# VHH binders against Profilin-1 (pfn-1), part 70

Target 1, 132 residues: Profilin-1 (pfn-1), of Caenorhabditis elegans (q9xw16)
Amino acid sequence: MSGWNAYIDTMTAAAPSIKRCAIVGAADGSVWARTEADNVFKASEEELKTFVALFNDVTQVPAKGADIEGVHYVVPRTEESLIFGKKENTGFFAVKTKSAVLIAVYEGPNEVAAQVRKAVESMQTYLNNAGY
Key: E = the ipSAE of ESMFold2; O = the ipSAE of OpenDDE; V2 = 0.75 times the mean of E and O plus 0.25 times the DockQ between their complexes.

## First folded at step 9 (VHH)

Design ua57 (from ua46 with S30E; framework vhh_7pa5_2; at its last look DockQ between E and O 0.89; V2 from the best seeds 0.00; counts 0 for: unsure alone 62.2 < 65)
Fold by OpenDDE, look of step 10:
Structure ua57 (fold): chain B 132 residues (1-132), chain A 124 residues (1-124)
Amino acid sequence: as target 1 above (132 residues)
Amino acid sequence: QVQLVESGGGMVQPGGSLRLSCAASGFTFESYAMSWVRRAPGKGPEWVSTISGSGGSTSYADSVKGRFTISRDNAKNTLYLQMNSLKPEDTALYYCATGGPTPPPLPGEDFDPWGQGTQVTVSS
C-alpha cells in the first residue's frame, strides 16, 4: 500500500494491546496510514484536523479532553509532543513529529499503557532522527 | 490488493504541460491522503505533492509550487497532477502513493511501495 503501513505494522507488533492506530499529517490531519480490516481506525478527516491542532497548545487539552473516533477521552497530562487519554479500560497515545502525528488506541489494564507509549515514542524518535 | 497505476507521461518541450493520472484500487481511496513522488536519473526520490482524502488540503514541494496542481476524483478513484510550465529538471519517473511524503526506510526492510510509474521527459 505505502511505506507508512510498515510503521503501522511495527507499532502494532511492538504493543499487542493496540487495537487501532493511524499516522496522519501534522498540518492537516490527513490519513497517511491506518489499521484496516477488523481494526479500522475510523476517525474522520475533520476530527483529525481538530485533533492535530491540539498540539498547537497542549496546555489546554487536559481541561477539555480529546476526541478520537467519536469517543471522548480524559487527558490527564500532556507534553509538548505527547497527548494521551483514558476512558475506562481504553486509552490512546498520540505523538507528534516534524511532519506527522502517530495515534495508537489501546485496550487493556493500566499495565499495558507503558508498552503502548514505548511503541509510539520509539517510532517518534526514529522519525525525528530521520528528519520527519 | 492495493493497486496504483500511473499514466499521462510523455515528452514535452520546456514550458509545456502534462496531466498525470493515477488509478487506484484495492483500498478505500477517499480515506487516504495521496501523494506524487518522482525520481530523476541518478537522484533519490523527491516528494512532489500531497492531497488529503477529501481534497480539502494540498501541499507542494517548493520546486513545483505555482506550476503543479494536485487534485483527485474520489468517485473515480483517481489522482491527478496537472503540470504546467515544465522545466528540464522536472524530468523524472513519477509515482503516486498513499499517504504524505515518502517515509524513511525501516531497518531490515527493502522499501519499494511504488508501482511502475509514468515517465516525464522535458527536453528541447
Scores: ipSAE 0.876, ipTM 0.928, lowest interface PAE 0.4, mean pLDDT 94
Fold by ESMFold2-Fast, scan of step 9:
Structure ua57 (fold): chain B 132 residues (1-132), chain A 124 residues (1-124)
Amino acid sequence: as target 1 above (132 residues)
Amino acid sequence: QVQLVESGGGMVQPGGSLRLSCAASGFTFESYAMSWVRRAPGKGPEWVSTISGSGGSTSYADSVKGRFTISRDNAKNTLYLQMNSLKPEDTALYYCATGGPTPPPLPGEDFDPWGQGTQVTVSS
């Protein structure tokens, strides 16, 4: 595999409530790394292309929500390079860098959501500092 | 177990052509973007090209645009790099990898993901 798998491993180790995770190209949504086997991230390339395009104007996202792995999430609000959503006991955090979008789908109460957000934002900061 | 096996390198004169292959196994090849990366003697890795899982989008380093073409055959789990108008500065060991450009090493990590590779030498 690529070195991007180490990023998946780091995020999932930092936030064990992450059930599925992926790193995709910011320009086209192509999959660079993802969780596999029993916790495979199953978003299609076309769905991911649509998803990463949401970062072109995040202010429009709360009105329509976001789709990941065929699941429609309510997006209560967005931040400049962050989209997050919730559906019952599941949720996701997605952060954008210059080159990549990091997506983590988690399960659990609001207490675990904060840890998941911290994990993806830490990776985002690291990549941004390296010019990615 | 994930395996990537590069082949097709060789020695060629400036202006010549080579076609590299990367045989992939052990993962869902069609779901992943794939890249070619090269390492010249005494230098770090340089990203060359990436292709999306479907093959619908491609990108290239400025140094190879117009000369190299990346492609894939998902039915055969094989990635290709057609190299035309080769220059001496293209001399390097070529590797394939999953995903886009090689990421920076994580803190505390001395990272070398590279396997066998295939040697390309361009000389007169």
Scores: ipSAE 0.662, ipTM 0.839, lowest interface PAE 1.1, mean pLDDT 88
Fold by ESMFold2, look of step 10:
Structure ua57 (fold): chain B 132 residues (1-132), chain A 124 residues (1-124)
Amino acid sequence: as target 1 above (132 residues)
Amino acid sequence: QVQLVESGGGMVQPGGSLRLSCAASGFTFESYAMSWVRRAPGKGPEWVSTISGSGGSTSYADSVKGRFTISRDNAKNTLYLQMNSLKPEDTALYYCATGGPTPPPLPGEDFDPWGQGTQVTVSS
C-alpha cells in the first residue's frame, strides 16, 4: 500500500473533468501512482522519463509540444514548474515538485482548464510545503 | 485487491546478511515503482530504497547505501532487498509499498497502510 493513491483521489475529486491522472518521480518518470481500471493512465516509463525531463528547460517546450499516452499535445503555456498541453477537446496540466511530477489529463472545453490547474497546484503546494 | 506480502526477515549477528522478498498481486506490478520502508522500535516509518517499474533506476537512503541492494523480478511479481553488512541500527520491521518515497499524509489521514512486515533483528 502507498499513500500516493490518496493524492490521485483528491485531485480527481476536486476536478471532475480529470479523466486520468498520475504521480511520477521527477528524476526518472517512474510511476508512483495512477488512475486505474476503466480510466487507466497508460504511459510507458520511457515516455514518462522523456516527459519529466521537459521540466529541465520549460522555455523550450512550447516549440516542441509534449507527448503523453502516445498523444501529442500543443503546449501553449509553461511556467517554471508547470506545463499545460492541449489537443482538441482534451488537455493536461503537469506540475513539478522537488521529487515528483503530478499529471492530470482532462476532457472538456477550455472553461474547465482552470479547475484542473487548481486541483494539481493545490497538491503541488502541499507537497512543496512538506519538502517533497 | 492489491496484496503485498513481506518475508525473509530473521535474527542475524552484526555484519551478517539477509534477503527480503515482497510478493505482489492484484495490480500491474511492472508498471509501478516499488519501495522498502522500515520502522524501528519507537520510531516512525523510514524510507529505505526505491526501484522503478522496469528496474532501471534505483535510489537509497544514505544510511544503507553500499550495503543494501533493491531489485525486482517482474516475471515473478516479486521485489527484493539484499541486506549486507547489517548493523544493530538496521533492526526494524521492513515493509514494501507501491510508489516512491513515502508521501506526507493528507489532512485527516492517520491510517497505517502497511501490512505485517518482516522483522529484521541484528544483535550480538
Scores: ipSAE 0.617, ipTM 0.826, lowest interface PAE 1.4, mean pLDDT 89
ESMFold2 (binder alone), look of step 10: mean pLDDT 77; pTM 0.769

Design ua58 (from ua46 with P105E; framework vhh_7pa5_2; at its last look DockQ between E and O 0.19; V2 from the best seeds 0.00; counts 0 for: pae O 4.7 > 2, unsure alone 62.4 < 65, placed apart)
Fold by ESMFold2-Fast, scan of step 9:
Structure ua58 (fold): chain B 132 residues (1-132), chain A 124 residues (1-124)
Amino acid sequence: as target 1 above (132 residues)
Amino acid sequence: QVQLVESGGGMVQPGGSLRLSCAASGFTFSSYAMSWVRRAPGKGPEWVSTISGSGGSTSYADSVKGRFTISRDNAKNTLYLQMNSLKPEDTALYYCATGGPTPPELPGEDFDPWGQGTQVTVSS
């Protein structure tokens, strides 16, 4: 399947340590593409609507944390278009573009986290440059 | 295996109406946003409308806002586009797709992801 699923495939190929990921609408959190089957990204539309709204003021997020797939993550700090969190051996990176939010959930040590961050930020840059 | 089958196109006069359908299979339809995209002869794809998985959120291109209504029936795995007050400029092949607005092509990707679509022709 092409379209937005090709972007999921590109990110997971660039960072094989991504366990689950999704591309969702920045305005409403609607799912545009996600990993499926044994790697299904499980967040509900209601949870994702709440999550994407965090990008309206990322400075408030470290005090509250963030919920993805029913899991509460500690968010140690944020950047203007980046929210990332950690819970034990699991973490996520979420980046916002003009139209979309890319969310990648991974498992592994700090070296793995750096690779995942690079993959999502590279895709963010590509989509921003394309007007998305 | 994801399958999307469009139907409901035809020929109408300006001011007429058509209802397009998209039958979906091979994925959890209710979990995905769905879009209508159109391609006029000799032009690139133009995003028309998107609906969230629940149906609680909709968006429309400025060119169709107020005239077209997107809807879905998750029990039937079917997406709809009600087109009213049709104009000659609405003449195009109409496609349904998973997700939001048509994504840009990835570098090196050189195949057309769209199916056959359904033809809408508006002429006097």
Scores: ipSAE 0.701, ipTM 0.857, lowest interface PAE 1.0, mean pLDDT 89
Fold by OpenDDE, look of step 10:
Structure ua58 (fold): chain B 132 residues (1-132), chain A 124 residues (1-124)
Amino acid sequence: as target 1 above (132 residues)
Amino acid sequence: QVQLVESGGGMVQPGGSLRLSCAASGFTFSSYAMSWVRRAPGKGPEWVSTISGSGGSTSYADSVKGRFTISRDNAKNTLYLQMNSLKPEDTALYYCATGGPTPPELPGEDFDPWGQGTQVTVSS
């Protein structure tokens, strides 16, 4: 079935190193879809509300890092619609669309990061073109 | 077979109200976040609102926040959009969606998650 969950599946299929993933409202951090079962995305809506607000001024994020699922990540890179966090052999890519934030938490060596980024940015482009 | 059928549209004056409905079938309704999107003439699609599968979370575009309310009745497999304080700029074809269209180049089901749409016209 197509839907927000399908987009989660699409991203995880495109980048197998993605362990958990979520699509949330850019305005309020409300959860639209997330990985479940053995790979439950566990960030609270309160946390996500704070997280999505980071996109209001991404320039400040590298200095303070970002928290997802109670884990603190350093943020080596931000762009207008992208936040990249890293911690040891884990990291996340968060990208902002017109109405949503896509969050992908991955595990693996640095080499997998490029594939994860590509997956979420591809989805970002698609959703933007679709009006989301 | 998946099916989404929108209804409730019509013509109203500015400041008026409408309540849209979307009847869903062919899938486990409560398992999916549902959205309203709209397309005005000559414009691309615009996201309006999304509600989680359980109904516990909602989100709105800034353009409709405070005026529109999304809700759902999972027992009836129905999605709703209460539209108050309507404005001319709300004029559009309103679609019920499971998350957005799936392009052919993306992996997954070849399914259009949008219904046929219901026309909303706000005019004095």
Scores: ipSAE 0.026, ipTM 0.358, lowest interface PAE 4.7, mean pLDDT 88
Fold by ESMFold2, look of step 10:
Structure ua58 (fold): chain B 132 residues (1-132), chain A 124 residues (1-124)
Amino acid sequence: as target 1 above (132 residues)
Amino acid sequence: QVQLVESGGGMVQPGGSLRLSCAASGFTFSSYAMSWVRRAPGKGPEWVSTISGSGGSTSYADSVKGRFTISRDNAKNTLYLQMNSLKPEDTALYYCATGGPTPPELPGEDFDPWGQGTQVTVSS
């Protein structure tokens, strides 16, 4: 068990609408930690490698959308270190730090999206301040 | 439950080689990146190397690049560290861990994820 599990637990506790969550290496998408058991984050290493590469130019992502866990999301907007994906009553937020990408997949109406974003951005800020 | 057991340490002279092993159980080993971390006397943990779940991607601390090689055998649930050209500065307890480089500790979390480790001593 790694100390990265504590980051997973903190995000899921802060935003209960998060159903699955992962922390992956920013360079290669390798899984450092993820939700497990009844809420296994199910993305292949190859899919995650493609996913983290979207951060190379986030301005091109809205035109293509994004795939995670075999699900295609519309990407309404991006920011330099953030990708927001949406499909029906589900969505994801992914944020990039220097060394990692934090991914949270949630279910619920638009009003819960802000809480999910805040949860992942809090951990992004903490990692950025620590040089990660 | 998750268990990581390190082995293969020992005493060697500068320039020598050792191969460390980490036997893993209690989780889906092939799904996780794995790391080696070391603790030298009087120092905190220092990340050494990380390998992706498939083994297709590796990374190393600058202090060990070109001398250490991380690898894994997912059929045997075992992680390895081949250490060549050993230096006195490599003297440490070596541990394996799931995930990438050791994260910063979160506020209010006191956590010791490490096993017993395996001692590497390089003495001139």
Scores: ipSAE 0.602, ipTM 0.817, lowest interface PAE 1.5, mean pLDDT 89
ESMFold2 (binder alone), look of step 10: mean pLDDT 77; pTM 0.770

Design ua59 (framework vhh_7pa5_2; at its last look DockQ between E and O 0.82; V2 from the best seeds 0.00; counts 0 for: unsure alone 61.4 < 65)
Fold by ESMFold2-Fast, scan of step 9:
Structure ua59 (fold): chain B 132 residues (1-132), chain A 125 residues (1-125)
Amino acid sequence: as target 1 above (132 residues)
Amino acid sequence: QVQLVESGGGMVQPGGSLRLSCAASGFTFSSYAMSWVRRAPGKGPEWVSTISGSGGSTSYADSVKGRFTISRDNAKNTLYLQMNSLKPEDTALYYCATGGPTPPPLPGEDSFDPWGQGTQVTVSS
């Protein structure tokens, strides 16, 4: 497991406010790595398949929001390869690369959100530079 | 503690068939995509095939597409690879792994670090 799980460990070390995260296949939402135990990322494969399909047309997402782990998030806007949402004191950032989608769920105020976004985008850049 | 145990390899002639098995323990098998990865003599690891946690989607390397079939039995925590029309270039040590295609290495990490011993497939010609 040290392969994709090392990516999970790197992201959570860079942004300790990440409560749960996962790396899933961009084509099907299949789970490649995720946080476990007390921090287990609890999304069904069916929900993740629906979620990654949102990246086919991100402009539609703000009108309807996004569901992760059975929680509905308001998505205020999107960028080409970034979907983010918030619900009260929780939020998420999801970024797409050629082959993967990185999803990080966090808890905390806007200052915490900025740190989480930076961690996720840093990993996205690393994977894109490696052709992933 | 994750454990993966590969089996089913052997020596076959070109055109032959083999079925590999991977017995998994120590994690929620049905929640993870699983892959087969092989390493031929003198070469680095080559991704062969991936199957989603539910078994609902599969993908294959171009070199094996149409000849190999990946499948899983979540009740038995077992991954399979049915290999047909084997070629000499399929000769390799075969490993199973969690997740999709092998990621690029992070600083200080190996490109592929298998948990199991692998199972040897030798196609003679």
Scores: ipSAE 0.666, ipTM 0.839, lowest interface PAE 1.0, mean pLDDT 89
Fold by OpenDDE, look of step 10:
Structure ua59 (fold): chain B 132 residues (1-132), chain A 125 residues (1-125)
Amino acid sequence: as target 1 above (132 residues)
Amino acid sequence: QVQLVESGGGMVQPGGSLRLSCAASGFTFSSYAMSWVRRAPGKGPEWVSTISGSGGSTSYADSVKGRFTISRDNAKNTLYLQMNSLKPEDTALYYCATGGPTPPPLPGEDSFDPWGQGTQVTVSS
């Protein structure tokens, strides 16, 4: 669909436990790219607008949690440009770049989380180095 | 199969106006932000404007702010770019694309390759 889809494919290939993935505008939560077909990322624009705003003050997020695709996740901790959550055998990693937020929703045991994090942070680093 | 077809380009004098259209198909149009990108001769692609899926949010490059207006009709799967006060510097091939600004190429990939053929805008006295 766009050049951003290649980034979706790269992340999902790097971490097979990723079930759904999206790249959205950091300013407004608009969807730039997302997984489709059997694994459609279903978060609404309004929900994503709220989500990306969490990065304005990540210190408050652990107390509140985060919602993605109508699912509420517990957020153990945050970093300046990283929000991750857990729910049972699922979770998400969201990283912020200069202009985008990358969101990966994964399913599996806790051990798979490290690979998912690595995938999204690698992409984060790449985009940041490119000025995005 | 994703398809994007640009139209509405042409030749105008400085200060003139054009309205570009982009007909989209093959995906859920309203679910995605859409952007206009342009490529001038001998230059790389330049992001022009982005509009969110609902149309509730818009952004513009500094070079076109106040002159260009992006809009969309989700019922018609169509993206628009109203271009006013055109300048010679606006001369370029204009493309529409899904998403926000043009992403950087991934390792081993070439530069930006839009889906459509683009529409030529030429501003000249």
Scores: ipSAE 0.878, ipTM 0.930, lowest interface PAE 0.4, mean pLDDT 94
Fold by ESMFold2, look of step 10:
Structure ua59 (fold): chain B 132 residues (1-132), chain A 125 residues (1-125)
Amino acid sequence: as target 1 above (132 residues)
Amino acid sequence: QVQLVESGGGMVQPGGSLRLSCAASGFTFSSYAMSWVRRAPGKGPEWVSTISGSGGSTSYADSVKGRFTISRDNAKNTLYLQMNSLKPEDTALYYCATGGPTPPPLPGEDSFDPWGQGTQVTVSS
């Protein structure tokens, strides 16, 4: 595999509520690494290309929501390089770096969302500091 | 379980061409971006090129842009690197890897984790 699998493993270990996770290219949504086996992250390349393009103007995302794995999420919160999506008892955090978008899909009430956000933002910060 | 088998390396003179192949198995090849990475003897890994899962997007290191072409055949689970206008500085062991450009290492981890033995490319007179 690639060294990106270690990033997947680190995020899932830091936030056990993460059910599925992926790292994709920021320019094209191509899958660099993802959870596999019992927790396969299933999104088409076309869907991911549309998804990463949301970061071109995050201020428009709350009005239209976001789709991942064929599931539509409402987006109650965005920041310059972060999108938070929610549907019932599930949600996602996605963060953008220079080269990649890190996506974590979790299950649980909003009480666990802070742990998931911290896990992905820690990796975002590490990558940004390294020029990625 | 995941296997990546590189082939097509050899010794060529400067200005020559080679085509490398990477046979993939043990995972859903078409779902992943793929990269070529090279390592000269006694040196660290250098990212060369990446191609998206569908093959619709490609990228290259500046040092090889215009001379190398990455491609894939998803029906054959095979990744390719066409190398033209080879230079002595292209001499290295070439590996294929899943994913995009090699990330920075995490503490205690190696950012490049080759699954295969690589294929040697030697460019000399």
Scores: ipSAE 0.579, ipTM 0.814, lowest interface PAE 1.6, mean pLDDT 89
ESMFold2 (binder alone), look of step 10: mean pLDDT 76; pTM 0.760

Design ua6 (from u46 with L102Q Y110D; framework vhh_7pa5_2; at its last fold request DockQ between E and O 0.88; V2 from the best seeds 0.78)
Fold by ESMFold2, fold request of step 11:
Structure ua6 (fold): chain B 132 residues (1-132), chain A 123 residues (1-123)
Amino acid sequence: as target 1 above (132 residues)
Amino acid sequence: QVQLVESGGGMVQPGGSLRLSCAASGFTFSSYAMSWVRRAPGKGPEWVSTISGSGGSTSYADSVKGRFTISRDNAKNTLYLQMNSLKPEDTALYYCATGGPQPPPLPGEDNYWGQGTQVTVSS
């Protein structure tokens, strides 16, 4: 397949509360890798294109919220390269690098959110250090 | 088991044209972006072009822009690269891959590449 599949596997292993995960192109939201089979990441290309464009101005995202897999999330907090979304007992973290956006959708109480954030930020840092 | 099989390479003179094919199996082809990557003699892999799963978005390395066209036929699980105005600098082994430009390998990992298809541009 793709060297990006190893990144998917590393994130899901590091944070078991991640239920679905994807790596998409930062420019157009095209799917480079995703969880498959019983845990298929179900977002359309059109939805992902809209989603990655949120990183063009993260300060506007809390007012809009964010949609992934047809689910609308409240966005209580953003950073320049990070969006955190929350809905009931689920949430997501998305991080941007030069070339890609890494998206992890998790289930569980807020107490597990830190492990999910750490998992995606570890891969973001690795890519940033390599100029990706 | 994911398989990607490249074909259509050959020898052409400068200014010539060639069309590469990549037959895909073992995964949902239409759901993934696909790329062409080339490896010139003595060089590491160089990204050439990427096309989105639907085919609606394409991108190209500056070195091939305007000369190469990436396309796909999702009904046939096949990726294509039309190569026009070929130059000696395009001589390389060409591979297809899922996703966009390949990332750095994670520690203890390495990327697997198929056999590729050889393109040689020479007078």
Scores: ipSAE 0.581, ipTM 0.815, lowest interface PAE 1.6, mean pLDDT 89
Fold by OpenDDE, fold request of step 11:
Structure ua6 (fold): chain B 132 residues (1-132), chain A 123 residues (1-123)
Amino acid sequence: as target 1 above (132 residues)
Amino acid sequence: QVQLVESGGGMVQPGGSLRLSCAASGFTFSSYAMSWVRRAPGKGPEWVSTISGSGGSTSYADSVKGRFTISRDNAKNTLYLQMNSLKPEDTALYYCATGGPQPPPLPGEDNYWGQGTQVTVSS
């Protein structure tokens, strides 16, 4: 009974290289929706609280990296509402909307990153336009 | 399958109190934030309150701050909404939902909510 799951499905459908995905509250990191079953997004509430706080000042994130699901990622790029993490053949894109943070963890060659980014940014734009 | 069943609604006079419950099943309840939303006649859905999975964080719409209290019992897979100092404008069908403030339905879809529980505040 959550409409947020549809957003998870939409993002994962738009970028098949996304392995795990979550939508969390921008204020507290609480999980609103996530991939489940074989691809459970397993970040703790405490970790997510820390993660979403990175958006308060993204300028420092490239220097220290970011942690998702207990994995440390190098952060090659940040924007005001975007954090891109990379680790070997995996990475993540996290984008912030007015009320939420969308996190997509992907696996594959570097070329898949563009599609993942497009998927999460498209959803970001949609949600922002809707006031979320 | 995710199931959410709301209860506890009723008719009360202004200034009265109600306590709503939401029985959850079919998912790991404690892993998700939960929200209350309401829909008044002729109006769109309005977010009321959200509580994190652990219960460590809560938020409220300005219209209910100081009057409503959201809580949860993860051992019982139950979400609660204590409603005090009720006003006529609180009259609505109340739903519980997973996550925070509920998003708009995507094209071709609709947000799936349960039957809800009716709250009527009237003198």
Scores: ipSAE 0.904, ipTM 0.943, lowest interface PAE 0.4, mean pLDDT 95
Fold by ESMFold2-Fast, scan of step 9:
Structure ua6 (fold): chain B 132 residues (1-132), chain A 123 residues (1-123)
Amino acid sequence: as target 1 above (132 residues)
Amino acid sequence: QVQLVESGGGMVQPGGSLRLSCAASGFTFSSYAMSWVRRAPGKGPEWVSTISGSGGSTSYADSVKGRFTISRDNAKNTLYLQMNSLKPEDTALYYCATGGPQPPPLPGEDNYWGQGTQVTVSS
């Protein structure tokens, strides 16, 4: 069964600056797939439940920021189904589909952020086109 | 390597009960949501139920709500499906999987299903 792990592999292959990523349930933040071992995505279920709830009203997120893996990120702006943040030399992109939220944490300068964004948005588009 | 081994299927009359088990190994079981999926003869796969890693959240397909209960024992790395009030329409091979409802396959990929456990509901 390739399942959701194939989506993790595709995103990390497309954007090597992704250090950790996960696919979680949009309703509850439960982990469906994630990077493991030295690149384990280690957010708690409680933190992820709080995080996915941010998509209920993304317009409030820039005032609050967002927490992933115990790290507080500044969120400069949001789009309807996209939250992204920055903390020093790290950042993340999170995109929501009907059933899932895809989260990618990356390290590197702003020049690599575009590749990471493209990788997660590509998977979002594929899932949306399939009704997910 | 992730290993999932289903068991507990069998033949039962309408109105009967069965309890399926899925033994998991090769990953941090308690960190992952788990699902049951079934495939009836001549039909595609149908998602049945999902449980969060902690067990604090569950969801069910409309066709099984009120009759099936998903549960897990994280100390034993085992997923369960208690099936009550079984109907002929529940006849299928049952599979366990990591994560929520199975995603569409990526281009060039196939969804691989293990052997599963057969449930046959018939008089």
Scores: ipSAE 0.594, ipTM 0.816, lowest interface PAE 1.3, mean pLDDT 88
ESMFold2, look of step 10: ipSAE 0.553; ipTM 0.805
ESMFold2 (binder alone), look of step 10: mean pLDDT 79; pTM 0.794
OpenDDE, look of step 10: ipSAE 0.822; ipTM 0.907
ESMFold2, fold request of step 11: ipSAE 0.551, 0.560; ipTM 0.807, 0.804
ESMFold2 (binder alone), fold request of step 11: mean pLDDT 81, 80, 79; pTM 0.811, 0.800, 0.800
OpenDDE, fold request of step 11: ipSAE 0.904, 0.902; ipTM 0.943, 0.942

